# Ledger of designs, part 22: VHH binders against Type-1 glutamine synthetase 1 (glnA1)

Target 1, 342 residues: Type-1 glutamine synthetase 1 (glnA1), of Dictyostelium discoideum (Social amoeba) (q86b00r158to499)
Amino acid sequence: PRNSLQRAIDRLKNKFGISLKGSFEEEFYLIKKGDNNNSSVASLLNSIEKLDHGTFANYHSLDCYGDILEKITNALEEQGLPIEQLLSESGSGQFEITIDYTDIMEACDRHIIVRQTINSIASYNGYIATFIPKPFDGLVGSGCHAHLSLWDTNDSNLTPDANGECGLSLVNQFFIGGLLKHSKSLTALFNTTPNSYKRLKPFYWSGCNVSWGLDNKESFIRIPSSPFSATDGCSNFEIKTIDHTSNPYLAMAGIIHAGFDGIENSIAPPPPTSLFDQSVLNNQLIPSNFEDAIQSLKENHYLCENIGNDISNAFIHVKLAENKILKELSDDDQILKLLELF
Short names: E, the ipSAE of ESMFold2; O, the ipSAE of ESMFold2 at other seeds; V2, 0.75 times the mean of E and O plus 0.25 times the DockQ between their complexes.

## First folded at step 11 (VHH; framework vhh_7qbe_3)

Design z1 (from x4 with Y103S; at its last look DockQ between E and O 0.77; V2 from the best seeds 0.00; counts 0 for: pae E 4.9 > 2)
Fold by ESMFold2 at other seeds, look of step 11:
Structure z1 (fold): chain B 342 residues (1-342), chain A 124 residues (1-124)
Amino acid sequence: as target 1 above (342 residues)
Amino acid sequence: QLQLVESGGGLVQAGGSLRLSCTASGFTYTMGWFRQGPGKEREFVASISRSGGSTYYADSVKGRFTISRDNAKNTLYLQMNSLKSEDTAVYYCAASIVYGKGSHLWSEGDYDYWGKGTRVTVSS
């Protein structure tokens, strides 16, 4: 799969002189290992709530997590991963770590190191770190949102154009047009378990709408703004649906080939949407389950051929078999099994 | 409790330069500079992520000020060039150890700790 991404990178560069840079927003839960050995989903949730309530003062909650978060940050930085930010909801066990953006191959390599490091540091310090897309029904799901931008051979950012729609250059709009065209097939690469689709619900800010827009948290493609966007344009775009069940190399290979199609064929994206216009439009949604997503990928000969037919066929075969096994389990048993993997 | 100590303020002639420093007593994620001029509300100046990979500047200082940090020394810097009389203000260092969900590097509400400030006076 790493070789498939390299071929995608080379294809985009050779034809258009464009390279992709990016970074992931790494979302995860930290669960304190409990006296009951954390053998059920209810026990795991109780462990989160017990820790928060037992130290429920904003300052005390940060101190309890502050030690483990600092250890995670230091371990990542010692490995050369430049931590940009940490984000959390007050009183929750969920955190988001972001790493500086870089060339997309390195960003994918960093993504793997982030997950491995967080798991290792958490385990050593009496925590369970989980990247499961929707481990707890009543709590926010976990994704690994990708922030992406297009660059030329002179290392200049091609994404912004203050005069363009949503502050984006025309070439980036065509890239997005390709992403939206292929969004249902890409979902199979991004969201590879039945659990993934518990997170992907409309009106939960998961990005299920096949649309794009400035600061639109319901869109597949969100365009982040800043106070400086009016003069500088928007420097990047965000794909919100990607979760940790994905192979990042295949996910990004698919993204590049989809965007390549958009540029090569001048595929205009639909008019952008805002969060408040979602209910007025009959927005098309990404697939609501893996079977429909993988069927879309099987029928997408363009993506399968460009990723590599052997690689795509192997991915489809393995993931269909894995999903069949997972669907035989109850929702709770799926979570417990996924904890061994994510 | 985290403490922030600014230094490097003073009197400078218009067109001149100053470098502000802020030392933190412990670990920080995002850090920033804010300022309050005579008769004005406190306003955002610049901010920087922990790695330095994301920086933001108010329009009024863009191209003239440079924010940087040295995490080994727990120190934040603001290099202020081409100073104007309108840059006269008390400059405050701000830091966060964890941001709430949806935080922005330019919003003062997302910074948990503040220094006492250092005065910069730009004379004509």
Scores: ipSAE 0.330, ipTM 0.718, lowest interface PAE 4.3, mean pLDDT 86
Fold by ESMFold2, look of step 11:
Structure z1 (fold): chain B 342 residues (1-342), chain A 124 residues (1-124)
Amino acid sequence: as target 1 above (342 residues)
Amino acid sequence: QLQLVESGGGLVQAGGSLRLSCTASGFTYTMGWFRQGPGKEREFVASISRSGGSTYYADSVKGRFTISRDNAKNTLYLQMNSLKSEDTAVYYCAASIVYGKGSHLWSEGDYDYWGKGTRVTVSS
């Protein structure tokens, strides 16, 4: 799969002189190991709730994660990962680590290191770290949103254009057009378990709408703005749906080939949407389950051939088999099984 | 509790330079500089992510000021060149730690801790 990404990178560079840079927003939960053996979903959720609801729960919640989060950050930096931010998403034990963008192959390699390091540091310090897309029905899900930008051979960012739609250059708009065209097939690469689709729901800001827009958290493609967008344009775009069940090399290979199609065929994206636009409610959605997503990928001969037919066939076969096994489990047992993996 | 201590302020002639420093007593992620001129509200000057990979500047200082940091020393810097009388203000260091509210590098509300400020006066 890493070789498949390298071929995609080379294809984009050789034809158009374009390279992709990016980073992932790594969302995860930290669950304190307690006296209970954490053998059920209820016990895991109770461990989070006990930490928040003890006699000094509010006080302990404010400072009990600081030490583990600093240890995680230090461990990542010792491995050469340039940590940009670490954020608390809520008071529920969910956090997000962001890392500086870089060449997309290295960004994918770093994504793997982040998961491994967080799991290791958490375990050594009495925590369970989980990247499961929707581990708790009543709490927010976890994704690994990709921030991407297009660069030329002179290392100049091609993504921004202050005069372009949503502050984007025309070439980046065509790239996005390709992404939207292939979005249903890409979902199979991004969201590879039944649990993934518990997170991917309209009005959850998960990005289920096959659309794009400036600061639109409901869109598959979000364009982040800044106070400087009017002068400098928007420097990157964000794919919100990707989660940690994905193989980042396959997901990114798919992204590049989809964007390549957009540029090569001058595929204009539809007009952008906003959160206040009623058309967001009526937009086409990505598949609501893995079976529909994987069927879309199977029928997408363009993506399968460019990723590599052998690789694509192996991915499809393995993921269908894994999905069948997971769906034989109760919802709770599925979560417990996924804890071994993510 | 995290403490932020600014230094390097003072009196300087227009066109001159100053280098502000801010030392943090502990671990920080996003850091920034804000300023409050006479009779004005506090305004954003510059910000920097922990790695230094993301930096932002107010239009009024872009090209003249440079923000940087040294995480080994827990120190934030602001190199202020080509100073103008309009740059006269109290300059505040700000930092966000893990329990911050958001991911914005330019919004005052996203910073949890603030220094007491250092005065910069630019004379004609």
Scores: ipSAE 0.268, ipTM 0.679, lowest interface PAE 4.9, mean pLDDT 85
ESMFold2 (binder alone), look of step 11: mean pLDDT 88; pTM 0.903

Design z2 (from x4 with T30Y I97T H104E; at its last look DockQ between E and O 0.73; V2 from the best seeds 0.00; counts 0 for: pae E 6.3 > 2, grease 25.1 > 24.2, SAP .672 > .668)
Fold by ESMFold2 at other seeds, look of step 11:
Structure z2 (fold): chain B 342 residues (1-342), chain A 124 residues (1-124)
Amino acid sequence: as target 1 above (342 residues)
Amino acid sequence: QLQLVESGGGLVQAGGSLRLSCTASGFTYYMGWFRQGPGKEREFVASISRSGGSTYYADSVKGRFTISRDNAKNTLYLQMNSLKSEDTAVYYCAASTVYGKGYELWSEGDYDYWGKGTRVTVSS
């Protein structure tokens, strides 16, 4: 799949002189192992179930994470991965780490290293790190939102235009038009387990609306603003739905080919929507389950061909088989299985 | 608790330069400089992410001030060039450790720890 991304990168560059840069917002939970440091599967499952029955964030436990988060940060930096930002999302042990943006191939490589490092440091220090999209029914889910921007061959950011819609250049608007056109198919690449769709709920800021807009957390494409956007334009756009079940190389290959279609065919996105006014006609949602998402991908011959027919066929068949197995498990056993994978 | 100690303030002629430093007693993620001029509310000056990959500047200082940091020394810097009388203020170092409040590195609400300030006076 890394080769598939490289072909997508080359295609975009060769035709349009455009390169994609980005980074991931790595959302995850840290779960403290029990007092007697039990490691049995049954003991771990009981700890997860106890937290899942909680109805509020545990404020006092947030202050004790400083040591583990510093160790994670130091380990990432010692591997040459510069931490851009870290924040607490919910006060219940959920955190978000962002590495500085870079060329999209390296961003995908960094994404893999970040997860490996967090898992290793957590385990060494008496924690379980989980990247499961929805490990706790009553708490917020975990995604890995992609922040993306388009650049020319002179390393100039092509994304911003202070006079453009939502502060974006026309070429970036067409890229987004392509992303929205292909959004249902892309969901199969972004959200590859039944658990993924427990996170993807409308009206909970998961990005399920096939729309875009300035600071709109309900949209598939969010355009982050700053106090300087009126002068400088908006420097990037965000895809909110991606979670850690995705293969980042396939996800980004799909994104590039979808955006390429938008640019090549001058596909204008629909008018942007705002968080405060979501009554716009023709509001559509991404698929609510993997079977519908994967069916959309199967029917999308453009994406399948450009990603590679052999690669896309293998992905479709493997993920359908995996989803069938996961759906036969109890909710608890599914979580335990996903802990092994993510 | 995290301690922040500013230094480098003083009296300087308009058009001159100063370099402020702020040493943190421990680990920090994002850091920033704020200032409070005579009769004014405290205002944002500049901020920097832990990696230095993201920097922001208030319009009033853009092009004249440069924020930087050295994480090995837990030290934040502000290089202030082409100083104007309106830059006269107490300059505060600010930092956050874990309780980040998003990517709004220009808001006082994003920072939980503050230094006591260092005074900069620009004479006309």
Scores: ipSAE 0.228, ipTM 0.662, lowest interface PAE 5.7, mean pLDDT 84
Fold by ESMFold2, look of step 11:
Structure z2 (fold): chain B 342 residues (1-342), chain A 124 residues (1-124)
Amino acid sequence: as target 1 above (342 residues)
Amino acid sequence: QLQLVESGGGLVQAGGSLRLSCTASGFTYYMGWFRQGPGKEREFVASISRSGGSTYYADSVKGRFTISRDNAKNTLYLQMNSLKSEDTAVYYCAASTVYGKGYELWSEGDYDYWGKGTRVTVSS
């Protein structure tokens, strides 16, 4: 899959002189381990959720998390992964870490290291870190949103244009047009487990609407703004749906080939939507389950051929088998298995 | 407990330059500069992510001011060029020690600690 991503990177650069830079917003929960004689991870997680009306709330204090978050930050920086942002997300004990953006191959490599580092530091300090897309019913899910930008051969950011729609250059709008065209197929690469689809619902800010817009948290493509976007344009765009079950190299290869299609064929995206005009939402959504997403990918010969037919066929076969196994596990065993995998 | 100590303020002629520094006594995530002119509310000037990968500037200072930081020295800088009389203010260093409350690095509410300020006076 790294080789597939490298071919996608080379294709975009060779044809258009464009390079992709990015980073992932790493969303995760920290759960403080208790003095519990039950050693089952699934039983521990269920006990925490069952007792949530008091015991779990005590572990969500900001004072309780300060030390672990500093240790995570220091460990990442010692590995040469400088922290761009660390935020508390909407949810009990949920946090988001973003590493500085870089060339997209390195960003994907960093994504793997970030998960390993957070898991290791959490475990050493008496925490469970979970990247499961929807680990707790009733709480906000965890994704790994990709922030992306297009750059020319002079290392100039091609994404912003203060005079363009949503502050974006025309070439970036075409890239987004390609992403939206392929969004249903890309969902198979982004969201690869049954649990993933518990997160991907309208009004959950998961980005399941096939749309784009300025600061629109319900859109597949969100364009982040600042108070200075009117003079500078918007420097990047965000793909909301990606979660930690994805292989980042395969997901990004799909993104690049989809965006390439948009630029090559001058695919204009539809008019942007805003969060305040939600009547347009829910008319076109990404697939609501993996089986429909993977079927869309199977029918998308453009993506499959460009990613590599052998690689795509292997992905489809392996993920269908894995999904069957996961769906046959008890709820507790599913969570335990996902915790070990992601 | 975290202390922020500004330095580098003073009197400077219009069109001149000045460099502010702010040394933190400990670990910081986000840092920024705010200022308060006579009879005004404190306003955002510039902010910087921990890595320095993202910087933000108020429109009134964009192109003239440069924010930077050195995490090994726990120090934040503001290089102010082409100074105008409107830049006369008390400049405050601001920092967060754990995490931000959102993506709004330009909001006072996202900073937990503040320096006492340093006075910058720009003469005609």
Scores: ipSAE 0.166, ipTM 0.636, lowest interface PAE 6.3, mean pLDDT 84
ESMFold2 (binder alone), look of step 11: mean pLDDT 86; pTM 0.892

## First folded at step 12 (VHH; framework vhh_7qbe_3)

Design a1 (from y1 with R102S; at its last look DockQ between E and O 0.29; V2 from the best seeds 0.00; counts 0 for: pae E 15.3 > 2)
Fold by ESMFold2 at other seeds, look of step 12:
Structure a1 (fold): chain B 342 residues (1-342), chain A 123 residues (1-123)
Amino acid sequence: as target 1 above (342 residues)
Amino acid sequence: QLQLVESGGGLVQAGGSLRLSCTASGFTYTMGWFRQGPGKEREFVASISRSGGSTYYADSVKGRFTISRDNAKNTLYLQMNSLKSEDTAVYYCAASIVYYGSHLWSEGDYDYWGKGTRVTVSS
């Protein structure tokens, strides 16, 4: 799949002189291993709630997890993975690490290393780190948000244009148009388990509306603003639906080919939406289950051919088989099985 | 909520030394010192990362002041040498509970503040 991404990168560069840069927001839970062997979902949730007391305990969460978080950040820094930011979610045992952006192939390689490092440090220190998209029904889900930008052969950022819609250049708007056109098929690459779709719900800020907009957390494509957006434009765009069940190389290959289609065919995105605009309530949604998402991908011969027919066919068959096995399990047993994978 | 308590302020002769301490009630990422002299606005003095490997100093104190921390005691220090009357100020301890990979030199970068400790340098 790494080779599939390289072909996508080469295709975009050779035709348009454009390269993709990005980074991932890595969301995960830390669960202290308890005396109960952590053999049930209820025991896992109780372990989190025991450590994170109260609604106003932001400092309590840091005090409980500070040592393990420091070991994680030190390990990442020692591997040359410059941490942009680490945040904690109040009262939940959930954390988010963002690494500095870079060329998209390296960003995907960094994503793999970040996840491996967090799992290793957690395990050695008596914790379970989990990246399962929705491990606990009463708590927020975990995503793997991607921040992306387009660059020319002179390493100049092509994404911003202060005079463009949402502060974006016309070429980036066409790229987004392609992403929205292919969004239902891309969902199969981004969200590959039945559990993924427990996270992807309207009003959960998961990005399941087939739309885009400035600071719109309900949109498939969010355009983050900054203090400089009014004068310099917006420097990047964000895909919020991606989760850790995805293969990052296939996900990014799909993104590049979808964006390529948008640029090549001058596909204008629909008018942008805002979080509180009445129009966001009427937008189309991405598929609500994996079967519908994978069917959209199977029917998308453009995407499958460009990713590689052999690779796409293998992905489809493997994921359908895995999803069949998972759906035979209870919700709790699915979580326990997924803990070993994510 | 996190509490920061400064100590070690006092009266010292010009050219002398003084060591300030700040005890945090728990975990912090970047910590820093700010100061407010008579008739002046509060200004950045120094900052230090959680690991202690990244330090940053205001030009006015560079070479004379040393920031350090002891994470086992949740304590931040400021060793102030070659003190001048211009160093007379109330010194404030500050802490961030969000990890940032960049240096934190602005007041807005810090989430929690101590009540300050007074340093007076006499000619």
Scores: ipSAE 0.036, ipTM 0.510, lowest interface PAE 6.1, mean pLDDT 86
Fold by ESMFold2, look of step 12:
Structure a1 (fold): chain B 342 residues (1-342), chain A 123 residues (1-123)
Amino acid sequence: as target 1 above (342 residues)
Amino acid sequence: QLQLVESGGGLVQAGGSLRLSCTASGFTYTMGWFRQGPGKEREFVASISRSGGSTYYADSVKGRFTISRDNAKNTLYLQMNSLKSEDTAVYYCAASIVYYGSHLWSEGDYDYWGKGTRVTVSS
């Protein structure tokens, strides 16, 4: 799959002189190992609640995790991984780490290293780090949001245009048009387990609406603003649906080929949407289950051929078999099995 | 609790230079400088990531001010060159114990604040 991404990168560069850069927002839970048995979802949730004594004091909660977060931070910096952001939810045991953006192949390689480092440091220090998309029904899910931008051969950012719709250049709007055209097929590459679709719900800020817009957290494509967006344009766009069940190389290969289609065929995206009363945002959604997503991918001969027919066929066969096995399990047993993998 | 102590403020003639320091009593991620001029709201000046690899500046100071940090000393610096009378303000050190990157321009992004150090630029 790494070779498939490289072919996608070369295709975009050779035809249009465009390169993709990006980064991932890595969301995960830290679960304290201990004398308590971690063999049930209830015991895992109880371990999170026991560790976090400070429900009413945000700093107190961060102080409880401070040692492990510092160790994770130091380990990433010592490996030369430039951390952009680290965030936490008060009282939740969930954290988000973002590495500085770079060329998309390196960003994918860094994504693997970040996840490995977090897992290793957590395990050494008596924690389980989990990247499961929806490990706890009552708590926020974990995504792997991608921030992306288009660059020319002189390393100039092509994404912003202060005069463009949502602060974006026309070429980036066509790239987004392609992404939206292929969004249902891309979902199969982004969200590869039944559990993934427990996170992908309207009004959860998961990005399941087939739309785009400035600061619209319900859209498949979110355009982040900054204090400088009015003068400089918006420097990147965000895909919110991706989770850690995804192979990042296949996901990004699919993204590049979809965006390539948009540029090559001048596919204008629909008018952007704003965050509204959320009842209005449900009228066009990505697939609500893996079977529908994978069927869309099977029928998308453009994506399958460009990713590689043998790679696409193997992915489809393996993931259908894995999903069948997982769907035979109760929701809790799925979590426990996924904990071994993510 | 984390404490931030600024130093290095004072009186400087326009066109001059001044170096501010801020010592933290513990571990910090992103650190930044804010300022409040006479009769004005507090405004963002500059921020720097934990690693020092990423910096972010307000347009009004870009090219004249340089933010840096020494993590071994837990100290944040602001080198202020080509000072103008408009730079007269109380300068505040701020630290996040959550955010690591440099793109933090809002007061709400910072958890701890120093008491401030006064900078007066005269003609």
Scores: ipSAE 0.000, ipTM 0.258, lowest interface PAE 15.3, mean pLDDT 84
ESMFold2 (binder alone), look of step 12: mean pLDDT 88; pTM 0.898

